VH-VL binders against Probable pyruvoyl-dependent arginine decarboxylase (pdaD). Designs and how they scored, part 30

Target 1, 139 residues: Probable pyruvoyl-dependent arginine decarboxylase (pdaD), of Prosthecochloris aestuarii (b4s6j7)
Amino acid sequence: SIFPPQCERISVEEGLKSLSPGEITFAVMARNSTNEHGRLIASSIGVALPADESVYGYLSEHHPYGQTEEQSGEYAEDLAATMLATTLGIEFDPNKDWDEREGIYKMSGKIINSFNITQSAEGQNGLWTTVIACAVLLP
Short names: E, the ipSAE of ESMFold2; O, the ipSAE of OpenDDE; V2, 0.75 times the mean of E and O plus 0.25 times the DockQ between their complexes.

## First folded at step 21 (VH-VL; framework fv_temelimab)

Design m5 (from h3 with heavy chain L105F; at its last look DockQ between E and O 0.72; V2 from the best seeds 0.00; counts 0 for: pae E 9.1 > 2)
Fold by ESMFold2, look of step 21:
Structure m5 (fold): chain C 139 residues (1-139), chain A 121 residues (1-121), chain B 106 residues (1-106)
Amino acid sequence: as target 1 above (139 residues)
Amino acid sequence: QVQLVQSGAEVKKPGSSVKVSCKASGYTFSTYAMHWVRQAPGQGLEWIGWIIPIFGKAAYNQKFQGRATITADKSTSTAYMELSSLRSEDTAVYYCARGEWFGRFKYFDYWGQGTLVTVSS
Amino acid sequence: QIQLTQSPSSLSASVGDRVTITCSASSSVRYMYWYQQKPGKAPKAWIYDASKLETGVPSRFSGSGSGTDYTLTISSLQPEDFATYYCQQYGDSPYTFGGGTKVEIK
């Protein structure tokens, strides 16, 4: 997914004030579910923003089984940042771990922010457990 | 859900080439690494290389550089491994396997059914 | 290239036995992974990050270790556990596998 140019993150509280009842807007959603006892699930949105606000950023989605909140968030963030780095022509070694590549991307001066939004849970027998991470794009 | 379906068995002469395909479904093909691993009869597992389809970048075990070519077609969600200058010791089952190439999860979570390649006179 | 040495190469054990398989690396590795392979089948991811069980793996399996010495343990062997188990590492290219440990039921 693409993060539109000239956009910035705002709080949920502020975003809700900007929406009218019945309004339709775009959302990026990662969702995961289980009804298995002890099943670890997560949903993550990764975000990478360019220094040049006229250029698209990236959003990614990830919804794994068996990953911690940290692992799931790192995966999503890595994907978004690496997509942006590729389109910006930042050189990197794809065999290096995320920690090293993230440092390279940030030192380039072309990627000003990368982060993730993650929700996780463990399932319980006989109950559906669902986790959702969502980014809503205001008009 | 996630499925990796490989092309059928091949019988080849020494000195020829083989190209094995791996059709992926049930996930976003372009954003996961696709690995190739082989297993000679009665032997263990040997990693050949990988490709990251969204970037079109492949990396190889040094043992296979110059002989192996790994490619991906994002429009068909299909990865390919071609091995040239075949020898009898290349007789093996060839697997494709999916993995994350991000972070610390560099293991193979889903595997294809395997493709037997037999190199014989 | 990091060499992985599995021990034993094969073993026979009775249902209910505790079984331990070792994997030793020629130098320290960051993470160890384990696969189960049954005859005529592709390997299945079994244990990741040395000790975490993959989806659907019975709780009688466990993994441990760090640095160069890793183990896979089956606390109470069941008939469906007969298979070959492989360790795998990525701490230096290429990805390498251990030679495998075949577990047979007596």
Scores: ipSAE 0.006, ipTM 0.608, lowest interface PAE 9.1, mean pLDDT 83
Fold by OpenDDE, look of step 21:
Structure m5 (fold): chain C 139 residues (1-139), chain A 121 residues (1-121), chain B 106 residues (1-106)
Amino acid sequence: as target 1 above (139 residues)
Amino acid sequence: QVQLVQSGAEVKKPGSSVKVSCKASGYTFSTYAMHWVRQAPGQGLEWIGWIIPIFGKAAYNQKFQGRATITADKSTSTAYMELSSLRSEDTAVYYCARGEWFGRFKYFDYWGQGTLVTVSS
Amino acid sequence: QIQLTQSPSSLSASVGDRVTITCSASSSVRYMYWYQQKPGKAPKAWIYDASKLETGVPSRFSGSGSGTDYTLTISSLQPEDFATYYCQQYGDSPYTFGGGTKVEIK
């Protein structure tokens, strides 16, 4: 998904001021559910922002089993950042891990920020557990 | 629900080439690496290389550099491994295996059923 | 490349036995994984991140270790556990596997 140009991140509190019950809005959502006891689930949104505000960034979605918040978040963030890097013509070695590539992306000066929003939980026996991560786009 | 289905057994002459296919389903093909691993009869496992379909980028074990070619067709969710200049030592079961490229899970969580490639005169 | 040495290469054990397999790396590895393979079948992911069990793996299995030394343990061997186990590392390219440990029935 695309992070629109000239879009800025605001707090949830600030964003809620612009929303009304029943309103339809654009969102990128990661959702995961389990009813298995002890099963780890996660939902992640990855975000990568370009230095040039006239250029779009990237939003990614990831909802794995058996990954920690950190692991799931890194996946999503890596996906978003690498997609953006590719779009911006940033070369990278496919044999390099995210930790190294992240540095390369940021050092290029073309990607100024990347982050993720992740929620995880463990399933409970006989009950459905759902985790959601969401990026809401406001006009 | 993740499945990797490989092409059938091959019998090849020395010096020839073989191309094994691996059709993936049950997940987003493009965002996971597809690895190729082989196992000679009665021997251990040997990593050949991988491809990241979304970028079309492949990397190889230096042992196979220049002789192995790994490709991917995103439209059919199929990965391919071609090995040229075959020799008897290449006789093995060849596996495709899924792994993460993004993130940290650098292991092979799902495997194809394997493809026996026999190289003999 | 990083060499992985498993010990032992094979062992005979009885149902109910405690089994320990070791994997030693020639240099420190970032990630260590274990696979189970039965004759005529593809390997199956078994343990990831050194100590986390893959989905469906019985709790009698455990993994531990860091740096260069890792261990797979079966607390009480069951009939279905007789197989060959491989360790696999990701530290530097290329990916490498241990030589395998065949767990046979005594």
Scores: ipSAE 0.745, ipTM 0.903, lowest interface PAE 0.6, mean pLDDT 95
ESMFold2 (binder alone), look of step 21: mean pLDDT 90; pTM 0.909

Design m6 (from g1 with heavy chain L100E; at its last look DockQ between E and O 0.72; V2 from the best seeds 0.61)
Fold by ESMFold2, look of step 21:
Structure m6 (fold): chain C 139 residues (1-139), chain A 121 residues (1-121), chain B 106 residues (1-106)
Amino acid sequence: as target 1 above (139 residues)
Amino acid sequence: QVQLVQSGAEVKKPGSSVKVSCKASGYTFSTYAMHWVRQAPGQGLEWIGAIIPIFGKAAYNQQFQGRATITADKSTSTAYMELSSLRSEDTAVYYCARGEWFGRLKYFDYWGQGTLVTVSS
Amino acid sequence: QIQLTQSPSSLSASVGDRVTITCSASSSVRYMYWYQQKPGKAPKAWIYDASKLETGVPSRFSGSGSGTDYTLTISSLQPEDFATYYCQQYGDSPYTFGGGTKVEIK
């Protein structure tokens, strides 16, 4: 198997130091695989951060076929930001696309930033290619 | 894998309403938009509107605003389109179609089999 | 709202012919997509993002274009390519479709 160059690993030991046994936390994982030659795959986690640091942000997942890294990441980011906006009572027009909605969310003063974590690859025939993006919220 | 199965054909009188269902399977229903597109006999395709099930919000083509109502039931993964005040011009095959609402790719990657609605006086 | 004009509205060609279908937008569009529809069937996604072939679409199909002018080309027409082809765009609402191009075999 091939690990994409943009994936980061943390050791099991380091991850376990951050968590207590029996602890429950939110995790989001996006995973995608193909053995089809030339098939674009991606795995994305979208993140949206509220201005009030005591308020939870949103994580989203997306694992499409046939999308570039940018397209997949934008989807995930849009989803996370729109979920947070809805939770914060920010109205949006369902007829407007991401460019306009993103501006509205940011100008509200309640959503500071959104970003994504995306890994992508192109499949090779006869080889399974897998891309993974994951985020774990630590207490 | 992804399947969209629509309710059966209907024959309606002018002035009545019709409600077409579209049951989805094989994907995460709540985060993909469900679109409704119609095709009159021998004519092209016309977008009616869409619902974003995770938010329960619907967007409409202005031409159908006030007559079309698009809803979704997340518990059954089913979308509905109701068209009121039917006219003979509303005779068409009505399709549901899945599309991405988030991001910038906005095409209809899977379609239902279509529901023929005939409005005759 | 952006109007899409397809041409020709209909064409007849022989197996093996090269076929070109055009789709012209009333103003610049961000995204162009193509669908194939056979008689009595739902449309099928065919070409996305102007030039990318959907899964299972034969390589004799290609798409190109940007701005206002887009094309779908069949390099060597086959009997199974008999269908109507629609272009579709989205910028801001609403989604709009071209009027379709019916491809028939002589």
Scores: ipSAE 0.431, ipTM 0.755, lowest interface PAE 1.9, mean pLDDT 84
Fold by OpenDDE, look of step 21:
Structure m6 (fold): chain C 139 residues (1-139), chain A 121 residues (1-121), chain B 106 residues (1-106)
Amino acid sequence: as target 1 above (139 residues)
Amino acid sequence: QVQLVQSGAEVKKPGSSVKVSCKASGYTFSTYAMHWVRQAPGQGLEWIGAIIPIFGKAAYNQQFQGRATITADKSTSTAYMELSSLRSEDTAVYYCARGEWFGRLKYFDYWGQGTLVTVSS
Amino acid sequence: QIQLTQSPSSLSASVGDRVTITCSASSSVRYMYWYQQKPGKAPKAWIYDASKLETGVPSRFSGSGSGTDYTLTISSLQPEDFATYYCQQYGDSPYTFGGGTKVEIK
């Protein structure tokens, strides 16, 4: 998904002020569910922002089993950042892991920020547990 | 459910090449790396290389650099491994295996059934 | 490349036994992974990130370790556990595997 140019990240509190019940909004959502006791689930949104505010960034989603919040988040963030890097013509070595590539992306000066929003939980026996991560785009 | 289905057994002459296919299903093909690992008879496992289909970028074990070519067709969710200049020591079962490329996990969570490649004069 | 040495290369044990397999790396690795392989079958992911069990792996299995030394343990060996186990690392390219440990029935 695309992170629109000149879009700014705001707090949930500020965003809620712009929302009304019944309103249709654009959102990128990661959702995961389990009814297995002890089963680890996660939902992640990854975000990568270019240095040039006139250029679009990337949004990604990831919803794995058995991954920590950190792992799931890094996956999503890596995906978003690498997609953006590719778009911006940043060369990368496919043998390099996220730690190394992230450094390369940032050092290029073309990608100034990347982050993720992740929620994880463990399933409870006999119950459905759902985790959601969502990026809501407001006009 | 994730499934990796490989092409059938091959018998090749020394000096020839072989191309093994691996058709993936049950997941988003483009965003997972497809690895190739081989196992000679009675021996251990050896990583050959991998490809991340979404970018079409491949990585190789230096031991196979220039001799192995890994490709992917996103339209058919199929990965390929071609090994040229075959020699007897290339006789092995060749596996495709899925692995995450993004993030920090670096293991192979699903495997194909394997393809026996026999190199014999 | 990082070399992984498993010990022992093979062992004989009885049902109910505690089994310990070690994997030593030539240099420090971030995480270690384990696979179970039975004759004529592809390896199966078994333990990831040194200590996390893959889905479907019985709780009698456990993994531990850090740096260069890692261990796979079966608290009480069951008939279906007789197989060859491999450790695998990615501390640096290329991916490498241990030589394997064959767990045989005594």
Scores: ipSAE 0.709, ipTM 0.896, lowest interface PAE 0.6, mean pLDDT 95
ESMFold2 (binder alone), look of step 21: mean pLDDT 89; pTM 0.909

## First folded at step 22 (VH-VL; framework fv_temelimab)

Design n1 (from g6 with light chain E27Q V29I; at its last look DockQ between E and O 0.41; V2 from the best seeds 0.00; counts 0 for: pae E 5.7 > 2)
Fold by ESMFold2, look of step 22:
Structure n1 (fold): chain C 139 residues (1-139), chain A 121 residues (1-121), chain B 106 residues (1-106)
Amino acid sequence: as target 1 above (139 residues)
Amino acid sequence: QVQLVQSGAEVKKPGSSVKVSCKASGGTFSTYAMHWVRQAPGQGLEWIGAIIPIFGKAAYNQQFQGRATITADKSTSTAYMELSSLRSEDTAVYYCARGEWFGRLKYFDYWGQGTLVTVSS
Amino acid sequence: QIQLTQSPSSLSASVGDRVTITCSASQSIRYMYWYQQKPGKAPKAWIYDASKLESGVPSRFSGSGSGTDYTLTISSLQPEDFATYYCQQYGSSPYTFGGGTKVEIK
């Protein structure tokens, strides 16, 4: 999904103050579940944002088995950056263009910031375990 | 869990082409990278290239650029590597290996059984 | 491209010995991995992220290192540890492997 130009991230606390019951908003959601003992699950929303706020960003959804919270989140960020580059027609390889020292992508000379929202858990036999990550777009 | 099953051994003449297949089961095919790695007799391992099936784009080791073609068929969960203009130096076991393209872990967690390609006159 | 130099190229050791294999990179890297390969078989993922053991890898194996210098250690060599061990990196394309270290039981 597209992250609109000129939008900014705000806290859940701040966002809730901006909403009234019964209002309709748009959301991007990742969901995962298991009832298998020892099954590691996660749900992630990855976000890639160009430093140039006039250009749109991208939100990704990722719900893996067998990834830690950190692995799932990093996967989702790479996916978001790759989808952004694809929609912009820009050559990009997250395995090459990630700058570990600065914690950013350098996509054809452009700075792309990223973050993720991830929830993870380990399943227990006979008990359904569900994890959800969500990003809500305010009007 | 995840299994990668490759096509059988091939004997080829110099100048011809070979196409090796790798069928994946027991896991997600479209979003994981499928890598191709070869090992000449008594030698180490050499990365050829990779494809992420959902994007349909392959990346190559420059050493193989122009001779190797890596493709994937999502409907059959099968990746392919074709090597053209074969030379005797291309005699090797060719492996497919699965790895995560996204994230910071860059290793190959599952490998196919290997396909011996012998190039001789 | 990044060269990985493994040392030694081969070694012979007795059951119970402590064995250390080194892998040196031509440039500083973030992610070092190790594989075990037995004759006639595909490599198996063994150690990831320099020091973390894959599931099912015996605790006698350990990995360490950062920057350019990495090691794989077997604290008490067992007969089933006879294999060739390869290091692998991705700090830039292409993926590259060390030349391998063949471990033989004396």
Scores: ipSAE 0.067, ipTM 0.666, lowest interface PAE 5.7, mean pLDDT 85
Fold by OpenDDE, look of step 22:
Structure n1 (fold): chain C 139 residues (1-139), chain A 121 residues (1-121), chain B 106 residues (1-106)
Amino acid sequence: as target 1 above (139 residues)
Amino acid sequence: QVQLVQSGAEVKKPGSSVKVSCKASGGTFSTYAMHWVRQAPGQGLEWIGAIIPIFGKAAYNQQFQGRATITADKSTSTAYMELSSLRSEDTAVYYCARGEWFGRLKYFDYWGQGTLVTVSS
Amino acid sequence: QIQLTQSPSSLSASVGDRVTITCSASQSIRYMYWYQQKPGKAPKAWIYDASKLESGVPSRFSGSGSGTDYTLTISSLQPEDFATYYCQQYGSSPYTFGGGTKVEIK
């Protein structure tokens, strides 16, 4: 998904002030569920922002099984950042891991920030467990 | 239910080329790396290279650099491994294996059934 | 490239035995993975991230380790566990595997 140009991140608290129950909103959502006891699930939104505010950024979605919150988040963030890097013409070595590539992306000066929002949980026996990560876009 | 289905066994002459296919189903193709690993008879596992279909970027073990070509067709969710200038020591079972590329968890979670490539005069 | 040395290369054991396989890396690695392979079959993901069991893997299996030394343990060997086990590293390109440990029936 696209992170709109000139879009600004605000706190959840601030964003909630502009929302009403039942309102339809635009969102990028990662959702994962399990009914298996002990099954680890996660939901992640990855975000990558370009230095040029006139250019769009990227939003990624990831909902894995068996990954920690950190692992899932890194996946989503890497995906978003690498997609943006590719769009911006930043070359990368496919043999390099996320830590190394992230450094390259940032050192290029073309990607100024990347982050992820992740929620994880373990399934409970006989119950459905759901985790959600969401980027809500407000006008 | 992710499945990787490879093309059938090949018998090749030395100096020729072989192209093995691996079709993925039951999951996302573009955002996972498709690796190629081979195993000579009675031997261990050797990584050949991989491709990230979404970017079309491939990486290779230097031992195979210039001789192996890995490609992917996103429209058919199929990865290919072509090995040229075949020699007898290239006789092996060739596996495709899916692995995450993004993030840090990069183990090969799904494998194809393998393709036997026999190189003999 | 990073070399992985598995020990032992082969072992004979009986059903019910505790089995321990080690994998030593030539340098510190970030991630270790284990695969099980039976004759004529493709390897199967078995343990990822050093200690996490792949789905379907019995709880009698466990993995541990960090840095250069990793271990796969079977607490009580079962008939279906006779196979070859490979460790695999992701620390630097190229990906490399251990030489394998064949677990045979005594």
Scores: ipSAE 0.568, ipTM 0.864, lowest interface PAE 0.7, mean pLDDT 94
ESMFold2 (binder alone), look of step 22: mean pLDDT 89; pTM 0.908

Design n2 (from g6 with heavy chain A50G Q63K; at its last look DockQ between E and O 0.88; V2 from the best seeds 0.62)
Fold by OpenDDE, look of step 22:
Structure n2 (fold): chain C 139 residues (1-139), chain A 121 residues (1-121), chain B 106 residues (1-106)
Amino acid sequence: as target 1 above (139 residues)
Amino acid sequence: QVQLVQSGAEVKKPGSSVKVSCKASGGTFSTYAMHWVRQAPGQGLEWIGGIIPIFGKAAYNQKFQGRATITADKSTSTAYMELSSLRSEDTAVYYCARGEWFGRLKYFDYWGQGTLVTVSS
Amino acid sequence: QIQLTQSPSSLSASVGDRVTITCSASESVRYMYWYQQKPGKAPKAWIYDASKLESGVPSRFSGSGSGTDYTLTISSLQPEDFATYYCQQYGSSPYTFGGGTKVEIK
């Protein structure tokens, strides 16, 4: 998904002031569920922002099994950042891991920020457990 | 349920080339790396290379650099491994294996059934 | 490249035995991964991130370790556990595997 140009990140608390119950809102959502006891699930949104505010950024979605919040988040963030890097013509070595590539993306000066929002949980016996990560786009 | 289905066994002459296919189903193809690993008879596992279909970028074990070509067709969710200038020591079972490329996890969670490539004069 | 040395290369054990396989890396790796392979079959992902069991793997299996030394343990060997086990790393390119440890029936 695309992170629209000129969009600014605001806190959840601030954003909620603009929302009403039942309102339809544009969102990028990662959702994961399990009914297996002890099964680890995660939901992640990755975000990558370009230095040029006139250019769009990227939003990624990831919902794995068996990954920690950190692992899932890194996946999503890497995906978003690498997609943006590719769009911006930043060359990367496919043999390099996220730590190294992240550094390259940042040093290029073309990607100024990347982050992720992740929630994880373990399944409960006999119940459905759901985790959600969501980027809500407000006008 | 992710499944990787490979093409059938090959018998090749030395100096020739072989191209093995691996079709993925049951999951996302583009955002996972597809790797190729071979196993000579009675021997261990050897990584040949891999590709990230979404970018079309491939990485290779230096041992196979210039001789192996890995490609992917996103429209058919199929990865390919072509090995040229075949020699007898290339006789092995060749596996495709899916792995995450993004993030930090670097293992092969799903494997194809393997393709036996026999190189003999 | 990072070399992985498994010990032992093979072992004979009986059902119910505790089995320990080690994998030593030539340099420190972040995590280790393990695969089980039976004759004529493709390897199966078994343990990831050193200690996490892949889906479907029995709880009698466990993994541990850090840095250069990792271990796969079977608390009580079962008939279906006789196989070859491989460790694998990606601390740096290329991906490398251990030489394998064949667990045979005594």
Scores: ipSAE 0.638, ipTM 0.882, lowest interface PAE 0.7, mean pLDDT 94
Fold by ESMFold2, look of step 23:
Structure n2 (fold): chain C 139 residues (1-139), chain A 121 residues (1-121), chain B 106 residues (1-106)
Amino acid sequence: as target 1 above (139 residues)
Amino acid sequence: QVQLVQSGAEVKKPGSSVKVSCKASGGTFSTYAMHWVRQAPGQGLEWIGGIIPIFGKAAYNQKFQGRATITADKSTSTAYMELSSLRSEDTAVYYCARGEWFGRLKYFDYWGQGTLVTVSS
Amino acid sequence: QIQLTQSPSSLSASVGDRVTITCSASESVRYMYWYQQKPGKAPKAWIYDASKLESGVPSRFSGSGSGTDYTLTISSLQPEDFATYYCQQYGSSPYTFGGGTKVEIK
């Protein structure tokens, strides 16, 4: 997914102060669940922010099984950043890993930052375990 | 459940080309890399290359650069590997295998059944 | 190119034996992956992230290691464990596999 220009990250506390009951806003949610004992689950939202405030940013979702919080979050970040890089005309080498490509994207001067929001858990047999990651876009 | 179904066995003469297909079902196609790995009779596994369907970009093992062409058709969830200028040493079972491209987990979680390609005079 | 050396190339063991397979990389790798392949079948993902078992893999299998040296262990060999086991890595292109270890039951 894309999001409108001029967005910035704010704290949950500051965001809650900006909202009133009944307001309509955009939210992106990644959800995952398991009832398998010992199964790792994660839900991740990746975010990539362009340097040019007039350009759309990118959001990604990933909800894997058997991955750590860091593995899931890096997938989501990579996906969001690579989509934004492609939109901005930044070439990438498909043989290069995320560390190298992230550096190239940011050194281009066209992508300010990427990050992820990830929740993870381990399933317990006979119980449904659910993880949710959410990003709320404030007007 | 993810499944990868490959085209049937081929018998080819030296100097010709072969194109093997791999149709994916039961999972996301566009954002997972599709790889090609071969195994000569009685030998180990050798990576040929792979493609990232959402970008249409392919990476190749240098050994096969110039002979292998890997493509994907998102509308049919099918990947293809074409190997040209075949020699008897190219006789092998050719597997397609799926893996994540984004992030750092770089293993093949699902494999096709394999396609035997025999190159014989 | 990162080379993987598996040891032994083959082994023969009795049901109930402890079996250890080694994979050595020519340079440090972040992760090692293992596959099981039975005759006439495609490889199956078996152990990922050096030590994590794929779904359905019996608990008698374990993986360990870091850096350049990795091990797959079967604590009590069973008849269904007859197969060839391959290690695999990707630090940079190309993906490479070990030469395989064929496990035979006496």
Scores: ipSAE 0.544, ipTM 0.822, lowest interface PAE 1.5, mean pLDDT 87
ESMFold2, look of step 22: ipSAE 0.534; ipTM 0.817
ESMFold2 (binder alone), look of step 22: mean pLDDT 89; pTM 0.913
ESMFold2 (binder alone), look of step 23: mean pLDDT 89; pTM 0.911
OpenDDE, look of step 23: ipSAE 0.512; ipTM 0.852

